# Designs tried in a protein design chat: VHH binders against Cytidine deaminase 5 (CDA5). Part 13

Target 1, 346 residues: Cytidine deaminase 5 (CDA5), of Arabidopsis thaliana (Mouse-ear cress) (q9s7l8)
Amino acid sequence: MAQQYKFVFTAEQAASEGVTDHKKLPKLIRKARNLVKAPSKVGAVGRASSGRFYLGVNVEFKGLLPHFSIHAEQFLIANLALNSEPKLTHLAVSDNGTVFQDPCYDCTRFLKEINNAHQIEILIKNAHGRDGSFKSLESHMPDEFGSESILSAEPSLLLMERDNCLALIDEDSAAGGISSNADLCSFLKLEALKAANKSYAPYRKCPSGVALFCEGEVYAGWYIETVDRTISLGPVQAALVDFIARGEGKGFDKITGAVLVEKKDAKVGQEDTARKLLEKIAAPNCDFKVFHCQEERKDWITGAVLVEKKDAKEGQEGKLLEKIAAPNCDFKVSHCDEELKDWIKL
Short names: E, the ipSAE of ESMFold2; O, the ipSAE of OpenDDE; V2, 0.75 times the mean of E and O plus 0.25 times the DockQ between their complexes.

## First folded at step 1 (VHH)

Design z3 (framework vhh_7z1x_3; at its last look DockQ between E and O 0.01; V2 from the best seeds 0.00; counts 0 for: pae E 24.4 > 2, grease 24.8 > 24.2, placed apart)
Fold by ESMFold2, look of step 2:
Structure z3 (fold): chain B 346 residues (1-346), chain A 124 residues (1-124)
Amino acid sequence: as target 1 above (346 residues)
Amino acid sequence: QVQLVETGGGLVQPGGSLRLSCTASGFTFSSYWMNWVRQAPGKGLEWLSGISGSGGSTSYADSVKGRFTISRDNAKNTLYLQMNSLQPDDTAVYFCARVSDYEFWGSTDYFDYWGQGTQVTVSS
């Protein structure tokens, strides 16, 4: 009897479920669909380049508009990101367990943000077929991969490891001393900042992260942006993916603490969405706080041009720059202004 | 639109003092290291001093250590250089410079913005 709430399978664990290769992905779709709590049961199964298999499920929020929801494909991609998977190779999605079809418009645009999206193999199987066939996302929907600006940009980096180099802004509590409850808030703040540093927000440069607290455990997620913001996955939704994937069937009503960290003066703010969602689904006493971050700036000189004076002591300029420069900084010696134009913006 | 404007230069006798100011606008001043650099007539650029965004860390070239003091007032977006014991070889145009934002610039542009400079002349 295997784990009831399992969302990640090693190749050996998947083989125990009958999935010995990517052609057998449908054998896990029933498990994914059985993990869905919503009335409409959509399951997703993906194979990562590591050989591991991932489940995704749709998540719907009673009493909230559909744009708060998490699609099974979004869940799957967030699950891969949370587990540091660099590449999705094969995907199967079904809302009934027998028909496997291409992702919808929104999910296709979401998938296009991942690395090598045009090469993702999608299982296509009609209602009466015994076995399906895989087609690449590009070949199945060529109009979605034309010469549009989204495909001409950098390859999608959604699943690549990243560090946004963010730090919390320099604001202090107005009161002196730390209360006994500040330790949890301080820990969640750090975890949310760590999540924000992993955020994929290349278009509007507004990364953010969320940490959730439930019964002694912390769950985290980060903003995953698409070029069309309305299709993006919010940091609270991504943290709920972590909660569902690792929470062993706990209800959202057991979430008692949450912290959002978002960029200072963000043009794309996450606070309103996160607050509306958590107020609806989390514990009535859930303590939700928002903090702000900013990109770190260089506090040291990291490159310089040494200008030799005709009668200066040998080595004095180089010695000083070494003392103040960051480790491994590059600096060059210049003997005239013409060379300096290459190294210092005049 | 980033702007750096130096003021406070002038003519001074040897041994005298001057205080330079650099007023910054168009960016979050407190997030950047700021520096003073000078250029004597017919000479190359010489780095003088730097100060961290918070003001907590400072550094100085040997040629000015003990005579010059860098400071900043982040509430006024202003960088300062107090220059004491000035000598004729301190005569130069003095620039304030911002260290480049690591997100948007490579290592080839170490200072991304400069002021227009302010002339300091030390003569008797």
Scores: ipSAE 0.000, ipTM 0.093, lowest interface PAE 24.4, mean pLDDT 76
Fold by ESMFold2-Fast, scan of step 1:
Structure z3 (fold): chain B 346 residues (1-346), chain A 124 residues (1-124)
Amino acid sequence: as target 1 above (346 residues)
Amino acid sequence: QVQLVETGGGLVQPGGSLRLSCTASGFTFSSYWMNWVRQAPGKGLEWLSGISGSGGSTSYADSVKGRFTISRDNAKNTLYLQMNSLQPDDTAVYFCARVSDYEFWGSTDYFDYWGQGTQVTVSS
């Protein structure tokens, strides 16, 4: 049944499953995780600011090292991102669907990348281990919120809408027929590029995206970075979250095509990791192609200017600001106000 | 047997609208990516739009973006193309085509089944 593979619920749909309060959230987790077979079963459920509930499950790949796996909390965050949810309000984790457990510490550090991390409430077990109470993520892990992972990130944080302004620089030109964007490879290139443009890569500046083809459907996902390099989610793993959440129980062995789009100048590429994973799980005849992208400036962008202090040393407070002009941008230099001297946007 | 049958073509005034339909039979329609392609008199094939099996992903050629909308009704095994703001240069035979899951590479070899086409004439 399509309902059995459901990873997104409205509040009304959750209530129809008997989830009328936070104590019953594990019912949704158990329902989802029984459909994804793994040696260890962990489920996560999150409530978004929209009022919808999202599920996450751990995913392990036989014959591959643990770093290829997807943690339940990573799945949940990717699921939120794939559905354009800007904020997570509540999170609960349980094993076997009946007992709450504290979220994995490494996985909860992934949560601090979210734009509203200070406001996220997580379900923490009480002393008896039967019930839990919601605590803010910050109050549960106060030392982690002194880190630079939140304060040093670009203003557009994880789950916020973004466009990396990437365009393809490599072309695979077939002879004859119709336009180059008419074949399946061109469709997958467009979807992988769209995914790369949504990629959260503030630390390494190497956004990437993957599109997968399975039985007439395209599934896509993008690289989601953390300041801790070891807990970032790769684009092929993110695309597999989309595949599991929307694929209605299809096996990975039905995936017959895949495209990776990544930046040409990427210091660390995703190709080797994606290829190794797809070789293990996808159809034996699965075609996998890599295309490169680069940042592109739109010529029609006008009237936007970033202005910075021309003074390189602190002894020159109040010095005139100098603009960082984008090509083809109309702009003005404004007098520096003591309260807005660091940013002027026209 | 796989069949695709287009309907809805005809004569329309510049600035007018038409809705094309393509009825599919002989396969699991919802498992296939579908496309609209046209051929103007004396010109080659031009790809216009594509849609995934569920309808969740769509793509459009720049020449029709904002004017044409692709959609599908999987319960009725039908693909649609809503064409608005039609101009004389939209005059062409319009084809629906199925994307092959078997042939991954090649612009024309990807379309394993085509309809017979429906004529659209935009003229005053």
Scores: ipSAE 0.015, ipTM 0.492, lowest interface PAE 8.1, mean pLDDT 74
Fold by OpenDDE, look of step 2:
Structure z3 (fold): chain B 346 residues (1-346), chain A 124 residues (1-124)
Amino acid sequence: as target 1 above (346 residues)
Amino acid sequence: QVQLVETGGGLVQPGGSLRLSCTASGFTFSSYWMNWVRQAPGKGLEWLSGISGSGGSTSYADSVKGRFTISRDNAKNTLYLQMNSLQPDDTAVYFCARVSDYEFWGSTDYFDYWGQGTQVTVSS
């Protein structure tokens, strides 16, 4: 059963499926689509820089508006994030297993948040039986117009390692001790906090995380913000990605506990949305609790050296510096041969 | 019958390492969140780490983060705790515990099964 619900493939595992390189991404699309539990079956397959392959599936929730739905691309990206993959290199999306199309407008915008978005290649394959071709996501990026463009000045660092340096406001959170009534809650709180600390929320700075409990298993996800708030992925949705990816086909109705961690007085609160979603999909007696966190510290890098290949296009490294480095950060760039690209802290 | 048996404890010098094991039986091991907890002399129980049934998710207390690593082998029904950079204040009885049946405000019975514990002593 475990093999049937596989959303992450090592290079070796992918090879066993005939996927030996990015050109063979379509070979995994059937597996993705077969995992969809919706009338419309959209599958996404991605290759990460690590060499692993990831699946994405669309998720629809009965009785909820479409904006609660998760697109296959979003699922895939969340899956990457949950597995700490730093980069997506290739992506294939199909709603029928034969034609591979561009991501939709919203998903394209979502993808643009990725730190190496300009390097992502999308598989395009028409119905005429050709092997398809890859094109750059950059070539497909729509022009951003409107008020949301103002927020686009923020660095796009989705999938970059992140620590929001959040701590629970509750005094009891630090005790780590097993108290009789709150121990499991404490575990969930910690998981949710951990998720919140990984949350990508650079625009409104309202990170949040969710931990779900189902039959002795914990699933966690965090808020993934986009410049356009309407296409952001909520923490519950992200946690559900984890649930689907690791839950081995368990139903949402088996979720009996949930914890949301978000900042106190956050401008963008997730509680209402989270509650609504959980009320609809989780067990009727699901215990949903909300806890608040605050930022403990701000870490600044005061010196950094970027080591990159001479012919490498500058990615999001500059943006990273803007986000994590002190304004007066001494930043140096060094070029190396083909085998080395890294950031070195001074 | 559900059983948890811890092994691997012992005497170690400061800075040393130990690997604890917890062997589970009597239940579907891979379906349950497992935890390590310790109790130092004269102190209460302290949660250290948890790992999901599949092993895909892990959590650590701040006190052990970066030093301890929780893992599991579901094929062997075994939970592990790799402990590095041990300090005297890590001296305690270490327990593995299973999480079952979530009750948010219920009784402490979310850890429904515990091992007997294994003694870890860090001393020069």
Scores: ipSAE 0.000, ipTM 0.229, lowest interface PAE 15.2, mean pLDDT 83
ESMFold2 (binder alone), look of step 2: mean pLDDT 85; pTM 0.863

Design z4 (framework vhh_7z1x_3)
Fold by ESMFold2-Fast, scan of step 1:
Structure z4 (fold): chain B 346 residues (1-346), chain A 121 residues (1-121)
Amino acid sequence: as target 1 above (346 residues)
Amino acid sequence: QVQLVETGGGLVQPGGSLRLSCTASGFTFSDYYMNWVRQAPGKGLEWLSGISSSGSTISYADSVKGRFTISRDNAKNTLYLQMNSLQPDDTAVYFCATEGWYDLSRPFDYWGQGTQVTVSS
């Protein structure tokens, strides 16, 4: 059966709510308030090149500085990235959950990082107020597109597929002793490393990722950088986007484990921000650990292993095998040769 | 968006050869490690071979080492598997695969549909 997404609507699902195209995005803002379980009002709705519609909500954390918060536009873009959407085509935002508003300047700068930024259309108010029309991002922010950008030197932009070729350093690769807590930590390390390898960090070269554990499920996210540090989305915030979108209304106080993977010598470190945030919102006994990574050579083989099914499914390996295997097929253990195993750095 | 299309399968006699191709689109092929995997009727998945983004580092499963050769052409966004000395036990659907996103439950498919190889006299 097809997976149901609370913060993602297929074209058919949106049409059933009267949203047949991008011109009806303001209608989706109003309707979405009753269709999803969210900690706050829906503040952003977008249409991707796939034809799917995405939601974003503002998330504020009591007692923390504003830079810990997730803006609705940041949420929506992280949600697009988590769902492997390559392009955003249209965006509308709201501050009251009912009427569209012009997007904030800082959040539109975030949009400029996307690979199709000049083609993105944003709903902007006319001079007389409530009337609006879709304008290209370039028309709304011409100064941003006239500036020289270091992005011309990058192999990929935000929302494009990427692999940062990161591996855990030897001192941080060990799982520890034999216990369920050590096993969970090892699994979260791998998930956080996978997230760090998807991290968009073109300006300061400090990719990072976070994995969160809640009631048997893992949620993950990665650092998404903008030219201005103040509007960049931290990896713990990105993982919370995944948690809110897929967690079915669970409270943050159910999060009992978290792992951050970042570079040891990072100019922009995430540990202090992640620790402070988790201490405020996660379970009182939440186990938070930080591990360090480094860039591997592109010619290194990280290894490929398929696992034989015995008694239970194995995490992400089980999901991958279920996706590609024919119905009623048994899983077989297959592994890379001895030389390749020596190159696997977890 | 992302597509992997395998071709080159078919019926071949024991001891024969086949060359499989996998054409990639929708992502920067030259930056990804690529794999070949297979699934025989009524059996599980088996990893066969992998190749680094540059093509300089290659690995094989023991079951195919010395008989199969993996290669790639980054200018053509194509992955190849040259299969020699084929045996009846090599009968399977052959898939090319890249590393998926961390959330493997999402509907974006980084594996191809596969190509059938049948080894029989």
Scores: ipSAE 0.000, ipTM 0.094, lowest interface PAE 23.3, mean pLDDT 74

Design z5 (framework vhh_7z1x_3)
Fold by ESMFold2-Fast, scan of step 1:
Structure z5 (fold): chain B 346 residues (1-346), chain A 120 residues (1-120)
Amino acid sequence: as target 1 above (346 residues)
Amino acid sequence: QVQLVETGGGLVQPGGSLRLSCTASGFTFSSYSMNWVRQAPGKGLEWLSGISGSGSYTSYADSVKGRFTISRDNAKNTLYLQMNSLQPDDTAVYFCARDSWEYPGLFDYWGQGTQVTVSS
């Protein structure tokens, strides 16, 4: 079967599968369910504002508790994020027993984190249970919740371009460092840090990212937080979404290397969860390393910078240094005048 | 002092192929991971592919996986992108970008870009 493991479709490719408009989205779900061997085969399909269609499938790990699993809707959202899609317009979900079904309640929390979440149309069953119609998320779930109040604290919502401005702070040399095969380890660190810089962690401020190595290829993903951390998507799960979507049907037992980047002493740590999952599914000799990051201070200026210093006194607020470095990077200074002068000495 | 210069862009028919080159100077090329990034008309930047300093490890965006191949020749300080099965949606300006060694995830140097147009 050519292109059997395909999780992204152009409008033309979807049309060739019989999907000429969003009303026919459920046709792609049956294709997605056939790609993964799992006891529970739930599929999700979404249309992005770009006009592309994305697939998600339920992924369960034998011998692990349900919270390690990837729900079909979580897979879809991670797949959209991995492809830099800023908006989801339409969503449909199905399992083996039905042509389509209402999305899982827990998974709808990811939808609320997306820019323009109120405008996302989801396929909902009609009164007869046999037919469905698209309804806006706002119409289906009129209660207000999620990240709308956080917009002023975050430069972006889930799926929007983000740079957490993180830099590595150590080599984790307590583990003996990375001296053998330095090229691979360096590349995986770079990819995991890039992933951590895309991580959506507005509630607990503990972004993280994972990079996986399999047969010459690297796959990456990042932590995607919801208000209830128990339904958040871990970075290793997000990296496995990338692995499934782009890995052309390779088994998890082919993964031989992995790097996690997370904040030192993070309140929400990912190491134990990632290690346990990789020990269960990856190659027996898989090398797993953890590196630590922190929000970095840029020492160069990009574009216009406006600096206004305030008294170190707690009753006064400083002004942000805008666009110092990376796009969407935020550098806030509310400290003494002398400190800022010392940072800009060249 | 650091320079990245892309060449190889042009007009190609759908289904055709092009090979882009990026010549680097002013730094130890083999010590840096390199990337290809594109920008289609009216759209933002899209990361396409990355390659480690030695060339042993590569990664690709899903949109180009199986069609594009990244490679490098460290003796010639040159990065390549072999593009096969080109589609109209591949029309964009293609940039060569160097990863910052100290600040991974931040591209500290970019080339000027080379235009690729896929049309019939």
Scores: ipSAE 0.000, ipTM 0.385, lowest interface PAE 11.0, mean pLDDT 73

Design z6 (framework vhh_7z1x_3)
Fold by ESMFold2-Fast, scan of step 1:
Structure z6 (fold): chain B 346 residues (1-346), chain A 125 residues (1-125)
Amino acid sequence: as target 1 above (346 residues)
Amino acid sequence: QVQLVETGGGLVQPGGSLRLSCTASGFTFSNYAMNWVRQAPGKGLEWLSGISGSGGSTSYADSVKGRFTISRDNAKNTLYLQMNSLQPDDTAVYFCARGSTPEEWLYKLSQFDYWGQGTQVTVSS
């Protein structure tokens, strides 16, 4: 009786669905968007550097403002992040699974946060009325890559492996209480903390993560920031991407537990948004709790990138850089663009 | 509201010189280390040079050492990069970036909290 809903396809699985080339990607999009109730049926499909295909669908919540929604492209990026894919190579968007659409401007700005954004190929309609062709994001929007826009404090590392080195504040760790759900709450705290440690928050430095509980299973997601905060993806929305992609078609009304982990006194807080969303869509008895975290190491920056020493003269300067880099906090860049490592030097 | 505005970019011939300026506003300029970073077409970000809040300490990437000079005028809230002996490989968008403390010119790029919009430098005959 196991009916599997798929938001991840190997190249072989995609071929078995009739998708042997990028021009047929809308067929996979149509399959994905039918799995989620939304008034507007928009789907996105992406090919990762691994050769796997990832699906995204727009998700709208009845009675909530548009900023609570998940755009199909945001869903796709969260799906890639949840599966530790370091690069997106190709993207196609379709509103009906038979005709492709150009990605929206806001979603294109979200794509710019990916390490190899300038080289991502997107399916664009051509001027002669033909279906279209793949064009690099940079060649499609050269002004966005050479424009006078505010740059991030981090060089477009959204899909790169990271560890924010966050730990729960002792007071919140101890405040589990004597509830019969204390064990579940403790488990969800640790899962939400793990998610917060994967959070991409280079602009406002307020990483966060959410863990959701549904019928014995846990789903998790993290805050994914863009330079324009209004198009960033909240941690509860990212966790819902995980829920939709792995939850086998279960309704949101089956979610009975949720934990948010975010920094104490965060300038960009997630609690109000998460609470409003869960109260609207989750089970009426859903237990939602918030716990706080802090950077475990003061000398290690959240979202830090690999720093390569230029080697010669590993004297006083090299020792200072090692001290600043905090050796006990790992940030791995092994799945990213190798050229990025060569360009980041002190 | 922190603002960093780069000027002085343009087209220059190999062997030529350019002076970039970065005008800062919205914070006490002398309390922060300042940095120059560039991005060549299709490449990642490359840190070039940093200067402490007082201007007493400077550092340079090997690729620009001896050719570029970083300086600042705290009375004018302005950071400078004097670029000499320019090569085609210097073609890039040049950004100024603020360190979070006066000493953060020694830190990783991810520790810079504000960046300018960038100015294009093209070295071509």
Scores: ipSAE 0.000, ipTM 0.099, lowest interface PAE 21.9, mean pLDDT 72

Design z7 (framework vhh_7z1x_3)
Fold by ESMFold2-Fast, scan of step 1:
Structure z7 (fold): chain B 346 residues (1-346), chain A 125 residues (1-125)
Amino acid sequence: as target 1 above (346 residues)
Amino acid sequence: QVQLVETGGGLVQPGGSLRLSCTASGFTFSSYEMNWVRQAPGKGLEWLSGISSSGSTISYADSVKGRFTISRDNAKNTLYLQMNSLQPDDTAVYFCAKGDSLSEYFRWLTEMDVWGQGTQVTVSS
């Protein structure tokens, strides 16, 4: 059944809230406002090809310029990517949950990056505001789907499975630097690298990823680029989408560790933006580290790591075991604090 | 058979007050959530306020919060909207609408299955 703070709904969970198909997407925005404890109002809802429903909220940070913010459509797309959804089928946007909003032109450039963009249907407002009609993104923005798109030359688009074949240049083990969990650093470094390998960066070729640590749990996200820089989503913002969606209402001030992995001398660097944001919102003792990566073939990576995940609500005895290494690669965990050690099996 | 009838609209000066009433017939009024919605000239519908079947849960749009008060009298099958500190931007046709279930915060306009004919409110000097 749907939980408090839920940002992802199975078809059955959505049906229990009265949302039996895509025509009821606006109803989910309203219901979600009762269920989700987010720093901002729910502004977007989408249906994926899997049949699951995803939410997006606007997130603004006190004392920071608007370019640090996460738009509802960016949140939704990051949420889809974090859950390995290959396609978005339907999207609805609303500023207050009762009046439809046509998706803004700038934000729809994010949708154009998706591999099934021509088939995405968006809810377009009727003049009286009483209802709306789903229209294909292409029919709503025909001039944006011209034959001279740079994306027609890319081997993979946003939401498609991706491995950037990146490896760490600085192969240092945890040397301290996370005040409460000095041994945790190497694990966050591997999670941030895994995130960077999923990063979508077709225009400026500068993929990056971030991993955050909060009360025994790790949250991660990656840079998602658009042709319009103002709508591109930074890796720390993407990791905060994961934090909000899975963190069960925890405050940002509980984040005590963070690692950024990005290319050395990247044309689009993330360090300054990530550092400024984390200094503003994270715990005062939060340790932020930056490591650099470069493009390497996956066949040279060696080492294996298995992560045993625990459900916080079921206590330490609930476990889920996963292999987190890419095909034909092994990552060996060298450092881990006492809390994280219980979750890692080599 | 099912009907909602609004009364209480009219011309009022800025800063003034009006009380709208909506009388329901043809259904069990006490079993349903009720809402107020308005439409300004040349604009779409705007949800203003909702009240649960018992009257215990009430929600307002930010544009009217602190100025408007929704209430109901289930014994009289009547919904009310007390409007204070009226502004020229409040000029609109005000509709009473029936929802199908409780909402803590608000209702989608598309879920309203019975609407009144509306009552005109004009705020002008």
Scores: ipSAE 0.000, ipTM 0.165, lowest interface PAE 18.6, mean pLDDT 73

Design z8 (framework vhh_7z1x_3)
Fold by ESMFold2-Fast, scan of step 1:
Structure z8 (fold): chain B 346 residues (1-346), chain A 124 residues (1-124)
Amino acid sequence: as target 1 above (346 residues)
Amino acid sequence: QVQLVETGGGLVQPGGSLRLSCTASGFTFSSYAMNWVRQAPGKGLEWLSGISGSGDSTSYADSVKGRFTISRDNAKNTLYLQMNSLQPDDTAVYFCARTYEVYSGTTYYEFDYWGQGTQVTVSS
């Protein structure tokens, strides 16, 4: 029988597998575990607010240290991000009991980066123990959540839509070419820049993205940061999540091109990690290039009240209403939105 | 379906007090910051106060600090605004509003759902 690599299920597709609601979520873990290429097989399955179900699997790389690996929960979160899912509602994780790990504790720090993380319901089901029940992430680690704030300087926005407003540095952009190989490089460069613009890097502010080329297809991913660097997901690892989820079982040895886009002189650089990983797993002749980006001009202001009529969102009444910001919020003023400065009250 | 309904408005004398209530349905109330906003006759919208999902953090516009108190009861899905020392210029329609998701491409917040409003009139 041919194995089908399927990492995203619509509600109807999940129902066809016997999963009609979140209580039956553990049925999908068995499918996830069977796709793992690692001595320790861990699967994660999640339900998004859209009603779709997502799978994640741990991925280990022979001959590389553990920090190069992708944890099942990291895979799941990257898979949600790649599919523009804004919220995770339910999560279940299962290991095969052959290796002692605590992915729940380490990966909970990763999960708390998601907006509304305290409301995520988790089920921990282990073959060597009593079956769990769904409970909120906040109840699992109450000391880590503390008091919520209306607005924060570093909000947990991992799955929210973002644009880091990054552009390629002219010196790197000028390298574009006259040959078909240069054209492919230019295409991968733009895809990696798009990925870098989606990168979640709130603590160290060093966003990055990777694009991979395999047999006519492009796969992409971005750096996903946690406050603890040891469980942050690198951009090449995130791109490999895309590769595994959409690549229909292709081997990593078929990856023949890769581009990394990151900030020049980034304090958190990705080049060395990406190069070492690709050298071990990609095609022997894989062409790997690094290009640099920088933030486009922007201004940040604090302690201001913003009231805007332009682009106001309609309320429940169906009326177009003004946008309002709290007096103590930090907010961006873009040079492209110069008219908005006339509506700011400090 | 998401719904916000304000009650408690009415006519009050200067120096008097009113308590406004907003009942929420169709979403996980404790997961969202909530706000009070007003619109006086012939004027634009004015943000008055906000409260975090847990209720632990509150903020107020300078025009109402020390006079108004925001609070919530998450078990009852209800938001409150206690209004003391009311002045004639507090006459307005008062709206309950839910904080919308933050976009990383912007660092300001907007409100995605509003109630129909409740009229507060301070006379004489």
Scores: ipSAE 0.000, ipTM 0.141, lowest interface PAE 17.1, mean pLDDT 72

